# VH-VL binders against q58766: the designs that were tried, part 21

Target 1, 244 residues: q58766
Amino acid sequence: MIIMYAIGIGDNKEEVLKAYEKLKEEGIEVELIDNPKLLVDKLLDGEIDGAVRGSLSSSKVILYLRERIGKFYRASILKNPFTNGIFLLSPVGIDDISEDKNERIKDKIRIIEFASNFLKNYNIKAKVAVLSGGRLGDLGRNKVVDETIYEAEEIVEHFKGNVDIIHNGILIEEYLKDGYNIIIAVDGITGNLIFRCLGLICKIPGYGAVILSDKNVNFIDTSRNANWERYYNAIKFLIGGDFG

## First folded at step 21 (VH-VL)

Design g2
Fold by OpenDDE, last read:
Structure g2 (fold): chain C 244 residues (1-244), chain A 118 residues (1-118), chain B 106 residues (1-106)
Amino acid sequence: as target 1 above (244 residues)
Amino acid sequence: QVQLVQSGSELKKPGASVKVSCKASGYTFTDYGMNWVRQAPGQGLEWMGWINTRTGDPTYAQGFTGRFVFSLDTSVSTAYLQISSLKAEDTAVYYCARHYNWEYFDYWGQGTLVTVSS
Amino acid sequence: DIQLTQSPSFLSASVGDRVTITCRASQSISSYLAWYQQKPGKAPKLLIYKASTLQSGVPSRFSGSGSGTEFTLTISSLQPEDFATYYCQQLYSWPTFGGGTKVEIK
């Protein structure tokens, strides 16, 4: 039985091809697919065992995937620069969670549940840090920030006592230093921005973004602006799921 | 006052099953996680795993998979530990202990001695 | 799993003595360390959590210090009721306990 994986190839072809060549050198066969719908269809129809978005358009691939499997969330797997462990960052899709406050809270709760289960499968204890838009001491300075603070508190209250969860404002660096391995962003825009800054600018190692859903889908979301290593790591993750 | 009261000592033969209960009182049961800790005679403490009291989802430590089952009856604020296919090496005192946000185990049951002997 | 090594395993002391127990972690656990006291036939009792926070109702002669990989429990003046076994516990990852330190009468 031949196991086959695919990488989407849109723009940024040089980096995708570089990843492809490196994988090939290791005896890993990967199909290059330049059609967003075809990538998703092949995966869901069982023609391939795993797929990486590669450099294909997120708006096309993610939306079509959502049409086929329903609502899902994404969590980026990144290496913690302080502890050398990993952490999950979510949400990272601009439309992964609702704009409605109450629904957004529910979405974040579901994300935490899925992410915790994900880590559990790797025998990792979930340590959840919920981000708000400012320091705790900033309360009262900005109404939008205040809302994020209260929202974070509601989420923490939901998991009261049972889950290792904390809200200490916007201090993501402190969360990571303290070994928290699930970072809940304020929203998908914030999460995406965090990812782009840490992953694409600072080049923190990562494995792409996994799908958090009731359905088991071997899909890794990657940035169209990523380097070859990120595409390579995404495929390697699909193959072995090894965090090193 | 907060109390965790466990069921009494058990004497079992190898291959049998045992179910230990831990009844909580004096606090909201679902606001705290419940852990199980084993202590063999003359030995140290060993964390067996925990159960989410709100969701009922159990997590087992390495070495405590398969024969060990955590469960709940939230209607009576009780956690259960079931051990099947008992072995002599299962002879130990078993404790339930609650945690809050995983910072400490502040309240413990009195322990249940399970003796497995032919 | 994170391993905790306590030292010493056994300690003989007299009433009034200053007693120090060390707990070393195999990797950094920040401040997520708790100390417990256990007497024969009894369940463990929480003494210190978050490395240095004294549990309510615990005598002030007990204190905890440390961060990262090195932690210490100190009893400033040992009392008769303090002869027991002490355990450290980390909760940074899945909980693990140290091997214990038995404090005996000299």
Scores: ipSAE 0.897, ipTM 0.949, lowest interface PAE 0.5, mean pLDDT 96
Fold by ESMFold2, last read:
Order: C-alpha cells, then sequence, then structure tokens
Structure g2 (fold): chain C 244 residues (1-244), chain A 118 residues (1-118), chain B 106 residues (1-106)
C-alpha cells in the first residue's frame, strides 16, 4: 500500500511549491491539486490518505466538504507553550455552533467526543477543559456569565468519571500548564478571538485546523496566504502528529 | 459498598480462548471508566487499556491491539476481557479496576488467574 | 510512553523504621501520581493519589510528596502489616506503573 497526501494549490503557488519540494526531499509523496472538488472527492473516496487545503479558496473547499459530509466543527491545533505537547482549541469557526442555548451544549458535547477520538488516533489521552465567562464564585453577578458557567457544569456532568474533564472557569493558562489538550471555548467568536491572539499575535506555533466529524475526515485547513512552513507542518502533523 | 467481582481462574491450552468477567456493584456503572491490568507471575503491573462505560468505546495499550477484546453489558453492570489464540505468555493474573477522571484506580477486582499450558 | 523508575527495588527494614520509596518519571507528570500497596495473592490497594492525597481509611503513617519528575512515598513508622510490594502509577498520560518496591522484614 502507498500512503499518499495532497496539498491544494491555487493562489500563493510559490509557497505551496516550496513546501512540496521540501516534503519530496524528505521522501514524503504528495499530490498538488488545483481543483477544490477534486481535492475533497479524492480524500473522501479513499484515493488519498489525507489532505491540506493549502492555498485553495476556503469557501469553495469548505462548502463542498459540508455538502459531502454534513455538519462538522473546526479545531485549531496549537503548540502548548508550557509543555512539549499540542492542544486543540474548539470551536474556532464563528458559525460552528448554534446560538440556541440547548443546541450549543449538544454541539460542545459532540466537539469533545470528536476531538477525543481525534487525539486517540494519535495515541494522545484527552484532557478536556471547558471554559466559561467567569469563575464559580462569580455566580449571581451577571446573567450571561451565569449562563456560561451553568452550561460548562452541565457539559462536565455529561462526561464526568470516564473522561478527564474539568471546569474551573476562565483560567486557560492554568489548564495549559497542567497539560489539558482539548480547550472548549464558550462559542465560535470566543474561540476565534483566542486563536487570533495566541496564534496570530503571540505567534504560538500552529499546525492548521482539523475537521471534527463522525466521518473520520483526515483533513487540515490552512490559510491561502500562508508561508511554506505552514503547509509543510500541516502535512507533517497529518502524517504522524509531528509537533517536536 | 463498591465491589468488583471477577470470574474464577481458568486453565487453558494454547490456541484456546477465554472470557473474564468483572461484575460491578454498589455504584453507577457508567460513571466510572473500566481498566484491565495484567500481572504475569513474579512480575509487576501492566496496564492493558480501558473501556468507556458510557459509550462502550475500548482503548488498548500498545502490545494489546490484537488478540485482546474489551466489552460491556451495561444491563448487568459487567465488563469483559476476551483473549483469543492463547499463548503460554498470556499466563497471568488479570485485574479489572475502575477509574474516576483518571485520578486513581480506587477499586480493583480480586483478579482472575489464567494459566496457559499444553 | 512515560517511564517510571522506582528505587529501591527491594528494601529490608524493621518494625518502627522510617521507610522512603522513590518514583522518578521520564518527563514531568505534574502531580498525577498514585501509590498502591499489594500483598501476595491480593489486588493492589490505593494508598495515595495526586502525589500527596491520602485515600480514605489509609493510616496517617503513610504520606506522599513530590511533583514534576520526582515523588516519594514515606512510611513514618513501619508496622508488621506494611510488609508488601509498593507500586507508583502515573495518570498524566495513558497510565504506566513503576517496577515495584518490595519491603521485607529485616
Amino acid sequence: as target 1 above (244 residues)
Amino acid sequence: QVQLVQSGSELKKPGASVKVSCKASGYTFTDYGMNWVRQAPGQGLEWMGWINTRTGDPTYAQGFTGRFVFSLDTSVSTAYLQISSLKAEDTAVYYCARHYNWEYFDYWGQGTLVTVSS
Amino acid sequence: DIQLTQSPSFLSASVGDRVTITCRASQSISSYLAWYQQKPGKAPKLLIYKASTLQSGVPSRFSGSGSGTEFTLTISSLQPEDFATYYCQQLYSWPTFGGGTKVEIK
């Protein structure tokens, strides 16, 4: 059996080609695909073992992927600044989870399940932290904050016992110091802002965004305007979770 | 009172199979993860993996991804370990042990000795 | 995989002695360490979890300490019922056990 990966190539061709050549030099076989539907079809039909969006249009690739597999969530893969490991931050798409209270609790439960299974495939034990807008001692001060605290507690109760899961408020840095590797944001806006601050401003190394779904999609999303290292690192992570 | 009661010792020939049971009582079965731990004669403890009692999803430690199968019957609060194609090296005491949030294994079954000899 | 090295593998002690057993991890495990006592023919019994929290019903002569990569189990005044094999276990990642420390009568 031949293990084959693909990188989408649209704009930004020079950076994608540089990543391709570096991977080829290391003996990693990749195909460059310039058609959004073809990239998705080859992945889902089993012709390739994994795909990176590369510099293809996000709206074309993600829209078609959603047509083929239905609803999914996105998680950013970030290097933990306190440990040698990675963590998944989810949701990170602003529209990934419902605005409705009860439906977004279900969305977060599904994210935890899919993210845990994703990490298991890389032989990583899930340690889950659910964020809220405040600490337990803040109850009664603000109805919106209270709602996020109760939602986090309900999610923890769902998984408690079998899963290493905690809610201790908004203290993301303490969770990361303790090796928590699935961080559940309050909503898509909050998750996106955390990603932008950590990854884009503070330059914490990242490996792209994975697709969380019941369809076992081996796909990493990347910016169309990334440097070659980002495309290269996405393939390396997809192959074996290389985050040294 | 929390209790894990395992099935009795087994004497088997190479190539046979065995199914060890672990019946839980005194607590809500699906609120705790269930682990299997092997101890070969005169040796230390070796984690074999676990099964999520809420979902039934098993996870196997490296080295246990072949002939070993974890399963559940939640209607009788029981976890099972099945070992197929038994080899002499499978001779050991097999323990079930529950965990909570991966903080500890607080209750263990009494152990089941599986002996494989020709 | 996180490897745990226990020291010593064996020790000989008298009733009343202070006994210290060390467990060293190959990488930081924060405080995610448990200690177990096992007597011949019996299942392990939880003594300490989270490095230093004493399990209910365990005598106060048992104590645990440490964080990161180095941990100790201490028995302040050894009793006749304490002659057993002791194991450490990390639960930071997929669990692993130390090799054990057998405490024998001198």
Scores: ipSAE 0.743, ipTM 0.888, lowest interface PAE 1.1, mean pLDDT 91
Fold by ESMFold2, fold request of step 22:
Structure g2 (fold): chain C 244 residues (1-244), chain A 118 residues (1-118), chain B 106 residues (1-106)
Amino acid sequence: as target 1 above (244 residues)
Amino acid sequence: QVQLVQSGSELKKPGASVKVSCKASGYTFTDYGMNWVRQAPGQGLEWMGWINTRTGDPTYAQGFTGRFVFSLDTSVSTAYLQISSLKAEDTAVYYCARHYNWEYFDYWGQGTLVTVSS
Amino acid sequence: DIQLTQSPSFLSASVGDRVTITCRASQSISSYLAWYQQKPGKAPKLLIYKASTLQSGVPSRFSGSGSGTEFTLTISSLQPEDFATYYCQQLYSWPTFGGGTKVEIK
């Protein structure tokens, strides 16, 4: 039996089709699916071996996926521009973590656990950096910034010792220079904006966003406005999971 | 005082099993990761993997994913290494060592010699 | 995996000599390098971590330097108790050890 993958196609059709044609040239079987529920159902029912959201509506696809498998988070896989490795950025879904303070901290703890296990399966040791809203010297200037700092420190306390984990404020570039490969954003909006800047504007290579869950789901979430290389790389990752 | 005390040396035949213990004292056991390191006679040090002492989740270095099992008993602050289907090439000294945030292995057990001969 | 190359593999020196041991990594490991001393029949003992931080209780004649891919361990005035094999270890990724440097005291 043939191995089948699917890409969702909605808006941004030119870039999706370009990725599709490149994959076909390489002998990779891909189905284009324009129905959100059908994409998810075919994946979960075993009719296809992996799926990429492509340019389908996030709200339709992600809501239905949550109905079928429950709560999950997303982590973007990006090449580190300073090192010879990759990093996971999470959360990257705008609705991935809770608004409630206590539940939000638990969400980030679960993200770190799932992301670490994801990297372990690829024989990569987790190095975790937790972002906050300012530099450490900014404590006391702004209550919202202070709250993000306290939350980051609480998360670090949960993991330190066994795990290589750090909080040193907002300085994502310094974490990446030092080879940290799990970057925890303040929230889903912040993570999504970081991804859009690095991946879509600066075109740092990446593989889309993986599903972080207690279920085994071979699904890559991609932006509607991604270039063809993002869709292509997402399929290549689903096939082999190889990091350059 | 921090110390890691390992079980005594073992002499085994090929095909047997062995279980090495590493009892920790003088610190909070779950605040440090626990590693296993092998040193064959006349050879250098080889990291075998580690176990997360908070979760009990083991990680095995490549080449150690089959016959080697790490486990814990946190009620007695003890880590275990079990080796099954012993081969002559398993003859080595086995060390436990703790780490903090992957900065260092600051305390090591005294080592356990496992000898496999027919 | 990240390979560590130690040099020299062996050296012989007199009490009072300055000894330098080099460890080269196959890729950058930032400052995630530790040095260990191992005497025959004994467990390794941590000397230095984070490339240059001296472990508590280790004599000040030991020092470490370097970052990225090149690291050194220096013993400023060799003592009789320093006869041992020295290993470097990276902890940037899944740990690996150098091949060791055996120091004999004449």
Scores: ipSAE 0.737, ipTM 0.890, lowest interface PAE 1.0, mean pLDDT 91
Fold by OpenDDE, last read:
Structure g2 (fold): chain C 244 residues (1-244), chain A 118 residues (1-118), chain B 106 residues (1-106)
Amino acid sequence: as target 1 above (244 residues)
Amino acid sequence: QVQLVQSGSELKKPGASVKVSCKASGYTFTDYGMNWVRQAPGQGLEWMGWINTRTGDPTYAQGFTGRFVFSLDTSVSTAYLQISSLKAEDTAVYYCARHYNWEYFDYWGQGTLVTVSS
Amino acid sequence: DIQLTQSPSFLSASVGDRVTITCRASQSISSYLAWYQQKPGKAPKLLIYKASTLQSGVPSRFSGSGSGTEFTLTISSLQPEDFATYYCQQLYSWPTFGGGTKVEIK
C-alpha cells in the first residue's frame, strides 16, 4: 500500500497550499481535504496513514474526532527558543480538560502520562513543568491564583520521586530556559493563549499538536491561522518525526 | 535506614538467563524511581534504564532493549533485572540505584556480579 | 545522548594536595550534574548534586562548581580515604556518566 497523508484545507488556503507545494517539491504527495468529517473518517478507516487538520475548523474536526475515538488531549509541539529542543504544551484546547477541579487534576495527570510516553517513544526524557497562575510569592494575593498553585503542587506530589517534574509558579521562561519539555498549562484557555502568543505572534517554530490518548491516532492538530511552515512541519513530523 | 540489597553473584553459560533482585528497605519503595547501572570489569558506569516504581513502566537505554527486562514486586519492595540470551560481554557488575526527582542517585545496591563463561 | 568527558582520566596526587577534576558536557545541561566516588569493589557514593550541592554526610573538602557545559569537582585537601575513582553524571536528559577519573597515590 502507498503511504498517504492528508491536510485539511479550509480558510487560510494560501498557506496550506504553500505547504502543499513545498512538500510536493520534495516528492511528498499529500491529499487536500476540505471536509472535516471526511478527513477524520479517512484517517480512522485507514484510507490515509496520517492527517493534519490544516486550516479546517477546529470545532468541527476536533469535536467529530472526539465523537469517534472518545476523550483525548492535545499537546502542541514547539521549538524551545533557548535550547533549540522541543517542548510539549498542554492543554491547548479550550475544552480538553474539565472545569471541575478534581477532574481537571486527573486530566492533567493523564496528559503528563501520555506526553511522557510520547516523548519516550522518541527517546526523549520527559521533564515536566507545571504552570500555576502566579509566582510562588503571589500566594495569598488572589484566591484563583492560590488554587492554581495548590493544584500544581498536588500534581507534582502525585508524580513525586519518579518523574522529573517541577512546579515553580508561572515562570514559563524559566522552565523553558532550564530545558523542561512538557509544559502543563493551568487550563486550555491558558495553553491556547500561550500557543498563540509564542507560535503565531512570535513565530516560534512548531509542528502542530499531537493527540494524546490511549488510542494510536496519527493526527496533527494545527491552527487555522498558521503559516505554511507549521503545516509543512506537521506533515514532516508525521512522516519521520523530525524535530530538526 | 535506607538500604538496597541485591542478590548474590551469578555464574552463567552463554545463552542462559539471569534474574537479579534489588530489595529496598527503609523508605517508601514507590516514591523513588529505580535505575539499573552496568559496570564491566575495569570499565566505567553505564546507565541501563529505569523503572517507574509507582506504575511499573520500564524505560530502557539505547543498547539495552530486547534481552533486558525490568520488573517489580511492590509487595516486597523489590526490583528485578532479567537478562536473557546471555553473552560473554554481559559479564559485569550490575547496580540498582534509586533516584529522587532525577537530581541524583543517592542510594545504590552493593552490586551483583554476573559472569558469563562457557 | 549527552556525552560527558572527564579530565584527567588519571591523576596522581599526595595527601594534602588540592585536586581538581573537570567534566565537560557535549551540550548544556544547566546544573543537572552529580559527582560520585567509587572505591574498588564498592558501589558509587553520591558526593555532589545539582553541580554544587554537597550531599549530606560528605566532607566539606569536597565541592562542586559549574553550569552549562563545564563542571569541576574539587578536593581542597586530599585525604587517604579519597583515593578512588570519581564519576560525573548528567541527569538533564537520559542519564549518562563520564569516563571516570582515577585518583591515585603519588
Scores: ipSAE 0.893, ipTM 0.950, lowest interface PAE 0.5, mean pLDDT 95

